# Miniprotein binders against q53ft3, part 43

Target 1, 195 residues: q53ft3
Amino acid sequence: MFGCLVAGRLVQTAAQQVAEDKFVFDLPDYESINHVVVFMLGTIPFPEGMGGSVYFSYPDSNGMPVWQLLGFVTNGKPSAIFKISGLKSGEGSQHPFGAMNIVRTPSVAQIGISVELLDSMAQQTPVGNAAVSSVDSFTQFTQKMLDNFYNFASSFAVSQAQMTPSPSEMFIPANVVLKWYENFQRRLAQNPLFW

## First folded at step 5 (miniprotein)

Design mUb2
Fold by ESMFold2-Fast, scan of step 5:
Structure mUb2 (fold): chain B 195 residues (1-195), chain A 80 residues (1-80)
Amino acid sequence: as target 1 above (195 residues)
Amino acid sequence: SEMKEVRIKVDPDEDPLEIAREAFRFLLKGYRVRIEIRGVSEERAERILEFIAKYFELRGYEFEVEVKGDTFIITVKPKE
């Protein structure tokens, strides 16, 4: 009922069913993966009032699975794209897989899908930056972050005469920050996904 | 057999990700998907086009882009 797609790899359409309402896909060599698409197959919909919560799991240093909620798929939104390249560290989120005896293979991550009530899904918070935001929202957020960084960095600018020698300290000239800011804005305006 | 096509006209306020999701659903059903984005001279239209193009490029789909008047048209082909 579900498919999983990674750019440059064969599409997976045969999820392992680990419970009546839970499905997993293996992601070998997951450290080379930037984005994953999860989608519903064919013409078979979720039952009324139900949807799928999408989770990402990797083995931590002790081999324990760390599950993170990425987002959702529903009959109204039957596919979702997720950026996972930034999610290979940190704490696990609230998840329904905690009590399950799911075998972990070293260096293999998993995508998990849990079929849940839509009301339950609405109360859950996905991990930040997992879902791909709209172009307008992403661009607006990024522009505000650029402005914040530039203003913050510039607030520490001093003339060369005001500098105190420190062999363990590194400094960046304000002009270099300005050039980076302008270049980033130009690139962002042409393609928000360039980075 | 003849290729089936669906046409999606982009609402200027619609999330580009939702447009891509709708197109993806039709591609999985074997349809060729034609997405029309008005405002060739507007930066927003260009960004929507680039988002959709990258979405399908990363998934290995073939697509073509053309300009007709004030409209960008991206046509995405289903996988055989």
Scores: ipSAE 0.000, ipTM 0.082, lowest interface PAE 20.4, mean pLDDT 69
Fold by OpenDDE base, second read of step 6:
Structure mUb2 (fold): chain B 195 residues (1-195), chain A 80 residues (1-80)
Amino acid sequence: as target 1 above (195 residues)
Amino acid sequence: SEMKEVRIKVDPDEDPLEIAREAFRFLLKGYRVRIEIRGVSEERAERILEFIAKYFELRGYEFEVEVKGDTFIITVKPKE
């Protein structure tokens, strides 16, 4: 029913079902994780009037699980991206997993999905800054990519006086790269979907 | 003529990319660059060294790495 994706890791499609309406993914080495994607597999939709509340748990200083509400997935919004890196030192909230006997490893965090009524979900407040919109995620990724490229390319820049003649090579002025970078950033800021 | 040398003392919290860029600017001017990392853990030093080494390797520069006590040193030579 659900999948979980961490960047640079294999996708998880086999959640542990801990109750009829509750599913859990294990996240090993959670300290290195910044974002998690939770998504529906498309095989089984939510029942009418229901969706999924997505929670994150990590062990506190005493090794006890701390659960926090990240956000929601629904039939209308079958995937969501959550930032978890800033939550690792936070306080827990009320959660539906507290009474569940979930097998845990101290070094492993968990993503929990609770199937709940949409009306009930509307009354819940996710932790701040956990939910990342698709547009924001794309913008952040694009900006990071652009910065990476610019930094890399600029590191090879030399003045004409420092150049060694290489007739077989084509050269692009550094100003062209900068101009492209600035123009792209401007367009991205105006409309992230400008292409 | 003796090759001019520049010594860069690295702050433990400094971005390795900025260190590499600074060194690269001196290399382009024909200087030998000696990067000295002091006051960091071995693990941190290794990460910095790996980054800087890779940076210059990709650009075809010759470099040497030395460890003297608590000081990690990368020496990079300018291209002839």
Scores: ipSAE 0.012, ipTM 0.276, lowest interface PAE 8.7, mean pLDDT 82

Design mUb3
Fold by ESMFold2-Fast, scan of step 5:
Structure mUb3 (fold): chain B 195 residues (1-195), chain A 80 residues (1-80)
Amino acid sequence: as target 1 above (195 residues)
Amino acid sequence: SEMKEVRIKVDPDEDPLEIAREAFRFLLKGYRVRIEIRGVSEERAERYLEWIALYFEIHGYEFEVEVKGDTFIITVKPKE
């Protein structure tokens, strides 16, 4: 249902479902990340009255996860940009992930999405300065990231003759990246909030 | 002989790409896969169909799209 985008990295569109209403994306080497975009895939809505609370988690000095509420995504606002640089020194927020004793890999953070009632979400207070939003700001950022992603991905293109077999490695055809780029740019031009 | 079929019912909160990947696993086993999307808004259901259809098209599968009442149905056939 959700996507996660970091500038200069491959987009993630398959969250790990850890509970009926809870989804997680891993963010390796998170200390190099300034912004994260969380979005709903534009093809499936939340049930009426529901939305997603977006959390950021990192391991503290004791190796325990610290969860911080970043903000929300809803059917009416299906994408949001969050600034996560500087959050790792803050106190944890009230969060629905309970006493999850998650053994974390060093330098790997997580984005958590909890599907909740809109009324419940309205009672929650996100960590200050995390959300970055306006249609203009979002559109400009997304266009730059779209260009950056396409250029980055295409820089690794190789012909079949140059490929070596690697059953543990995944490859994406250049045609797929180009099709995605063209489709995304078309849809963004029609509605900046389509995702 | 009759082909084995798997039905995947889609809840409004499911990831369309995850549904496509689940279907792909059954297609590799020789099953025909029927994906049913019920009760979602027409606009969002249409985009859901486009994402799933693009996935199967890219992977070279044949599929059909059908609308029955308020249900959108994608039927994907395995490769012989």
Scores: ipSAE 0.000, ipTM 0.087, lowest interface PAE 18.1, mean pLDDT 67

Design mUb4
Fold by ESMFold2-Fast, scan of step 5:
Structure mUb4 (fold): chain B 195 residues (1-195), chain A 80 residues (1-80)
Amino acid sequence: as target 1 above (195 residues)
Amino acid sequence: SEMKEVRIKVDPDEDPLEIAREAFRFLLKGYRVRIEIRGVSEEKAELILEFIARFFELYGYEFEVEVKGDTFIITVKPKE
């Protein structure tokens, strides 16, 4: 239902479902990551009155996960860009993942998505300046994302007749690519200085 | 009134996105931007040109494409 993008890396579209309403993505080598994009794949919307709370988690000095709320995705705002640099030493925020015994590798961070009522989400406060608000930061991120996307699209530009069936491979539906471009264009049409 | 123009000569190995990004900054300042691609294979020049054209189409800009000898040119107009 969700995708996760990091500049210079392959997009992830196969979240690990750890509960009926909770999903996680692993982020190896997270010390090199400054920005993460979380987006809905566009094939299945949230149920009425529901949305997704987005969390970032890294291992503390004892190897225990420290969860921090980054922000939200909804049917009306199906993608969000988060700056995670500077959050790797912070204390944990209130989070819904505590009782789930999520197993993690000490060198791997995670993005968590919790499907919640919109009214419940309105009562929560994201940590620091996780949401990208700086034009310069967003410009740098956009450049890297589009560069990664151009290379990604080129490497996978084959017709289905040329594809060898591979159940272990993850493929991005063409609709997801198109939806990302439409959302990006829509935001820029509203304000050309947005990026 | 005269429209100001900026010319960008493409490094054959430069990232097409970086070229588009630089052009975009001048467009926001009201400049017409002329991007010239030469010194690469015709196939590579077409790929670079197509990427830049699709980029500016996505952002709603008007542009013109022309080929003169071994040079591929895209000229993007600022929004009024």
Scores: ipSAE 0.000, ipTM 0.093, lowest interface PAE 15.5, mean pLDDT 66
Fold by OpenDDE base, second read of step 6:
Structure mUb4 (fold): chain B 195 residues (1-195), chain A 80 residues (1-80)
Amino acid sequence: as target 1 above (195 residues)
Amino acid sequence: SEMKEVRIKVDPDEDPLEIAREAFRFLLKGYRVRIEIRGVSEEKAELILEFIARFFELYGYEFEVEVKGDTFIITVKPKE
């Protein structure tokens, strides 16, 4: 459902689901991280009327987790970049992960995503300057990117009879790409922009 | 033999699809590809990063993303 990009690291596409509505990415060596990108994979959209609140957790001087609200992702805004370098000395905020016993190592920070009602999200205040995005051209640009991706991937589709063995090349079934595209389109159709 | 590297500089007017196509061509030729995104809005950079991540994941390529100030760097390794 979610992906996470960290500076100088491989993309993470497998979040730990700690609850029905809560997902966590581990960020080892968090002291060197300046930015984190959180994005929807396009496989599963948010339910109608729901989005994701994105939190950052780091251990304080006592080794206890400090959680801060970074911002949001929605079907209408399926990706966001967050600057976390300046937050490492900040104070915690209210968060939905406090009551949960999440297994972690002391040197590992976490990105937490809580699936919540859009109305509830609208009432929350992210930490200042964490979210780096503008809203107005997002939908149009996203659609263009989706179309480009789909068209590009589909251009490599061949029938079984046309396939030539190539050990260095991966082949993707066209129906898989189509399903992904359809799922993402469904998400965009909901377009819950609450900010 | 040392692996050859190709640098792709992204400008605000460049089509992300063309970037991906170019990168893919070089990867198939055995080049390491370094994509540098500069001079674009953070919003656009987010979308490009998402696009590239999904693309290379689907094709099974390993890549790393670096964010240095206003510059976003994606480094992709060719398959052996």
Scores: ipSAE 0.006, ipTM 0.217, lowest interface PAE 10.5, mean pLDDT 76

Design mUc1
Fold by OpenDDE base, second read of step 6:
Structure mUc1 (fold): chain B 195 residues (1-195), chain A 80 residues (1-80)
Amino acid sequence: as target 1 above (195 residues)
Amino acid sequence: SEMKEVRIKVDPDEDPREIFQEALEFYEKGYRVRIEIRGVSEERAEEYLEFIAKYFELHGYEFEVEVKGDTFIITVKPKE
């Protein structure tokens, strides 16, 4: 249902479903991350009247998770970009993941998506510095990030004859990556404001 | 007029920050910069990618990344 993208890193399309209505992405080496893009894959929409609240979690000095509300994604706004670099020293807020025992690895942050009623989401206030303020800056940044990812991923493209057997690895057809890229570009063009 | 291109051959043990700084000097002069790093381990490639991601976010330069076998190639697009 959801994807997560960090500039210069591989796209994540397999969220860990920790509950019926809750999904989590792991972000290794989170201290080097400034921005994260969360987006819908387009395979499964939100149910009518529902959307996704997006949270960020990082370990505090004691190793305990600190969760903060970044913003929202909806069927009408199926993607959003968040600045997380400035949040790493912030205070936690109330979050729907607190009661869940999510296995965490040291130095790994998490993006959590909670499927909630739109009416309930409207009553929540994201952290002020998480949203990218300029539409133009957002669009430019996202486009550059997408291009970087696509170029990186495509560099590994090989023919069947060139493939090295690796039973422990999963392979994705290049056309799937292209389709994802095109779909994301289309959505970005249609809705430049994702929050 | 043929676009000026510079190819920088890099030792895989060199600091990526220094490499990029050198690359930017040529970039600012209007060159297409191609950085070629041979003999790069998977671990080292990851370090370069992490650096590139961070640098990209900070400066917004346009670049392409290509990995061919043990060769890591970074192409900085010409200055507009």
Scores: ipSAE 0.000, ipTM 0.158, lowest interface PAE 11.4, mean pLDDT 73
Fold by ESMFold2-Fast, scan of step 5:
Structure mUc1 (fold): chain B 195 residues (1-195), chain A 80 residues (1-80)
Amino acid sequence: as target 1 above (195 residues)
Amino acid sequence: SEMKEVRIKVDPDEDPREIFQEALEFYEKGYRVRIEIRGVSEERAEEYLEFIAKYFELHGYEFEVEVKGDTFIITVKPKE
């Protein structure tokens, strides 16, 4: 139902369902993350009158999770960009995840999505101005992420003649990365929400 | 004979990005790739199906979906 994007990292499209109405994405090495994009995959809409509240959690100095409300996604606004760099040492918000039996590594942050009634969401206040505007910013951010990933991957490319055979190591052909990049860029230009 | 198959088993704790990158790598080497998702919620299995549909269909790949008990199996087939 949902996807999660971080600049310089691969897209996550398989959230862990932790309750009937709650989904989470794990964010390892969260201290290096500045922005996160949360979006709906476009095939399954929210039920009428419902939407998703988006939360961010990180372990505090005592290893306890601190949850903060970032914003919302709805059928009418199915994607949102959040700046989280200023929130990693802040105070927690009221949140619906406290009663859940969640086991996680203290060094891993999470994005949580809680499916809630739109009326209930209207009564909640996101922490700071975490939300960044809409589709234009999403397209620009996604293009930068795409460029960053391609450049990063390409910086490690070696010719076949220079490779040392090792059955325990995995390698991705540069040509495969290039094909993915070109197709993704073409489709993004035509429809930013094709993904 | 000509076709080789690789099986990728999905654990709930694994990063799906690694799994799909591995699948793409083997597919490009000419393998039939089988992704097995066991003991996960129906909603999460559906998310994997959507990813395969969106990602591989955009590239013109063929794929099949099969359900066996509590296991969802996604197979990406080499192009004819």
Scores: ipSAE 0.000, ipTM 0.068, lowest interface PAE 20.8, mean pLDDT 65

Design mUc2
Fold by ESMFold2-Fast, scan of step 5:
Structure mUc2 (fold): chain B 195 residues (1-195), chain A 80 residues (1-80)
Amino acid sequence: as target 1 above (195 residues)
Amino acid sequence: SEMKEVRIKVDPDEDPREIFQEALEFYEKGYRVRIEIRGVSEERAERILEFIAKYFELRGYEFEVEVKGDTFIITVKPKE
């Protein structure tokens, strides 16, 4: 349902579903990450009136995660960019992950997505330094990420004649990636703040 | 006497949540709020309209929807 992208790394498209309404991506070597993009794959939309609250967690000195609210994704705004550099382990935000405070491997952080009512999301306040607010910085970073993702993904494209049947592997049609890239680039050119 | 009104003209690629929050602020000040979405595909306009309308519905606000050509309009009624 979701993808997670870090500049200079392989895109992740296989979130761990940890509850009916909760999904998690692992971010190894998180100390080298400045920005993370969370986006919807366009395969399964949110149910009507629902969206996704996006959380980030660091492992503390005991390996326990401390969750912070970064922002939101919706069917109307299916991608968001977050600055995670400068966020610290310690005091966390109100979060719906509760008993998932499981000890983590050192240097691995997580992105969590909780599917919630839009009304509930409107009442929540993201941490102040998560959203990218500088238009120039945002545009520059986004263009580099679009180019990196599209070029990298395209380098692995195979025709159906070259595919080996394997129901256990995840595949995304190249056409879906191309449509996403073209649509996002066009929208960004029209309004850098559509995001 | 004339009722106070504000019009919010929407970039169709804008986040529906941000549009809703702006509309809600004016509604709380006693304005009739009119949200206009134009110049996009019907499919995109319908999705934006659906989310904004759902936000108002979940909050119990009175609103109406109009379609005029390629323009979709939500009007939120002031209280009482």
Scores: ipSAE 0.000, ipTM 0.061, lowest interface PAE 24.5, mean pLDDT 64
Fold by OpenDDE base, second read of step 6:
Structure mUc2 (fold): chain B 195 residues (1-195), chain A 80 residues (1-80)
Amino acid sequence: as target 1 above (195 residues)
Amino acid sequence: SEMKEVRIKVDPDEDPREIFQEALEFYEKGYRVRIEIRGVSEERAERILEFIAKYFELRGYEFEVEVKGDTFIITVKPKE
């Protein structure tokens, strides 16, 4: 349902589902991460009236997770870029993932996505410094992320005859990936801040 | 031809982004860049090459693609 991209790293498309409505990506060596892209894979949309609240968690000085609301993804805004470098020393909360026993490895941060009602999301306030402010920086970053994802995905392209059956996994046709890439670039060119 | 050429041998399991970054660095220096991928099936290589071709096309780079047995080659034209 979700993908996660970090500049200079391979794309993640297999989130850990920790609850029916909660998904988590692990981010090792989080101290070197400046930006994260969260996006929908396009295979499963949000239910009507629902979207995703995106949280970032890093260990505090005591090794306890600190969660901060970064922003949102929706069917209408299926991707978002967040700056997390400035959040690593910020204040956070335990909600909504704090009540969950999520196994964590030391020095690994997490991106959490909570599927929530759109009306409830509208009442929440993301951390102020999570949004990318510079259009030029945003464009450059986005292009690099797009290239990374495209190249990564293309490296796994196989014919149907070469596919290994995996009933627990969903498959995305290569043409869908290409179409997504082209559409994203088009939208980015039209409005770098389309989300 | 006395034209500077670099050959990049790629393990199919390597991050394609790193390959492209290396290729582009040599390209910008005026090299003809030859990327060689070995050890993959023809069908898989064709799929990969199609995407790589698109990648270069989107950026306006001239290139050629050839398949020789189990070796798949993308040659990026030198920067003029």
Scores: ipSAE 0.000, ipTM 0.158, lowest interface PAE 13.0, mean pLDDT 73

Design mUc3
Fold by ESMFold2-Fast, scan of step 5:
Structure mUc3 (fold): chain B 195 residues (1-195), chain A 80 residues (1-80)
Amino acid sequence: as target 1 above (195 residues)
Amino acid sequence: SEMKEVRIKVDPDEDPREIFQEALEFYEKGYRVRIEIRGVSEERAERYLEWIALYFEIHGYEFEVEVKGDTFIITVKPKE
């Protein structure tokens, strides 16, 4: 139902369902992430009167998750760009003689999506200025998302002569992926906010 | 004055591409197409819904999805 994109990384389209109404994407190396795009795949809409509240979680100095509301996605506005650079834990004081003694493990942040009633969502207040309002920024990230997804999917393309039979595996013709890409590009050109 | 409607009942083990093609034949004839996938609680039924909906989406058809009891229902808007 959902997709998550970080510029320069592979798009994620398979959220982990952790409850009937809750979905999560893992974001490794979150300290390097400035913006995250959350979007609906356009395959399954929300039921009427419902939408998705988008949350961001990162580990604090004690390793405990800190959840913050970033914003919303709905059938009428099925994508949003969020700036998360200001929401991360700051670096402790750095001094050259102590840096070698600081043990840091790669941390994993999470994007959470909670399916909620639109009326309930209207009562929520997102943190700071997480949502990106610039159409240009939105267009740039969307273009990179399209390229990342198309390149990723195309990397699995094989001719019929190279196919390995698998009774439980489904295949998508490369032409279908291309048609999706072209249709999305056309829609984006007509209205960058269509999704 | 007569709305032509066709109901296609789907088994999630069927090829979604065949159901998509069947739906398009009725769509071209001016029918409102209603596809019913039983098993709302089943992962295979949800995956099937995702596939069939994706076909309509990539081909530019207008459709709506709803849940009624134990059935996913995808309705393709008639040609106008």
Scores: ipSAE 0.000, ipTM 0.090, lowest interface PAE 17.7, mean pLDDT 67

Design mUc4
Fold by OpenDDE base, second read of step 6:
Structure mUc4 (fold): chain B 195 residues (1-195), chain A 80 residues (1-80)
Amino acid sequence: as target 1 above (195 residues)
Amino acid sequence: SEMKEVRIKVDPDEDPREIFQEALEFYEKGYRVRIEIRGVSEEKAELILEFIARFFELYGYEFEVEVKGDTFIITVKPKE
C-alpha cells in the first residue's frame, strides 16, 4: 500500500503492518537522513473518506521513541516529502503508535502511517519544519532523487546469461523497477505535494 | 570543446568523506568528476551508499552510479 524512499537508498515497498490501520517503515542510520518521501503504491487506495497521517519516530537519549506528525497522504495527494533532519532534537507529541509494542532496533528511526478519517486529519497540525516549502522545490528534489535511485538500481542489471547464482539473495526484475519509476513520476506530476 | 574531466581512483580503505571533499573541489572548478572505487565489499557498499546520499541531500548534485563487477563508478555531472 505504501512506499518509502530515502535519497541514495533502496526504495521500501513493504511496510510492517503493526495494526489493521497502521504501517511502519524502518529507517536505519537515520542520523544521515535529511528527507524522506512517502507515497502510495497505487495497489490499494484509502477507503472513502480516509487518508494517512505520517509520523516520524526517533530514539531519544534514553532510547525511548519520540513521535512527531510530519504530514499526510491521501488518494488525491498520494505522495509527500518531509524534512526530518531538523526534527531529531525536537519534542515529541501525542501519536497513534504510543500504545503499540513496536519492536525497535537501536539507532533505527521509523516512519509510521496511520490510516485515519480525513476530517480528523484536518484538525491535526504537523510540525512546521517538516514540510518542503514549495511544490517546485519538492518536484525538483524528488525528480533528482528518483533519477539517482533509478541509475543506481539499473547499474546492477544483468542479463540471464550474466547472472551468478546466489541462493541467499532475492532478485527483482529490472522491469519492475522501471514500472515503479514510471508510476511514481506519473503520480508526482498529478499531485506533487500534500502536507 | 573538450569537457574537463577528472578521474579519482579511490583506495577501498579511504574515507568516503574525504573522497567527497576532493570531488567537490573539482566539481566547483567545473570538472566532470568520475570516482572509481575498486574491490568493493558489502561493508564498503554501505559506505558508498551513504556517500551518495550525502552528495545528493547536502548539495542536490546530479550524478550517475555504475557497478561493474567489484567496481563502483560515480559520475558527477559538471556544474552548470
Scores: ipSAE 0.000, ipTM 0.168, lowest interface PAE 13.9, mean pLDDT 74
Fold by ESMFold2-Fast, scan of step 5:
Structure mUc4 (fold): chain B 195 residues (1-195), chain A 80 residues (1-80)
Amino acid sequence: as target 1 above (195 residues)
Amino acid sequence: SEMKEVRIKVDPDEDPREIFQEALEFYEKGYRVRIEIRGVSEEKAELILEFIARFFELYGYEFEVEVKGDTFIITVKPKE
């Protein structure tokens, strides 16, 4: 399972599976998109020796897809941010008489994720305007945040169990927090040799 | 009808744990929370976005991200 985040839009976590090893997210109004974040959810890791190649596709003037390799996500690097501005062929003002022309091209792009062998991925070169970044301290950063959140949410669960419930108040079950924490911890522990 | 919004402006050297605790407290009070992270590297922004996305997805929160130059803006809404 994968997530896709675009600035100014709701996160997508329900990729379309188009083949056993291929997943797609739709990106409507792609001309307004500058950055896309692709990340792995904490529930299902890649099988050993495998990772995900991340592709970007937009329709050309004939409506045919043009696929470009942006980069990779792996168990060791489970997220990546990509700049897709500049990869697109142009914008609405490309034609000087665009206001007179009522013909429009479909404006839906796609992010594709192909599950591939790591050795195969290592032989591929991503296009320009794509940046994969993740720091050495990622595990330490997320661990600190998880510990802090768990302690905070646990304190809320205890105090609110002693109160009369109110429909206007937010309640977070402590067991849900614990399960989330354990799942994320397990996933982080599976990646130590590849970071 | 009584939408309340709070802005949390983050400097790169602040402890992010305090920021998330503050955000959660405002959610309990019914606020829409807007977190502005300015002057951070793309790498640090990616880590923060990844953590927030996984966190809020598990808890059923909705959120939006906006990029203005080198500033990342995260607006978080409870899903109920």
Scores: ipSAE 0.000, ipTM 0.215, lowest interface PAE 11.8, mean pLDDT 61

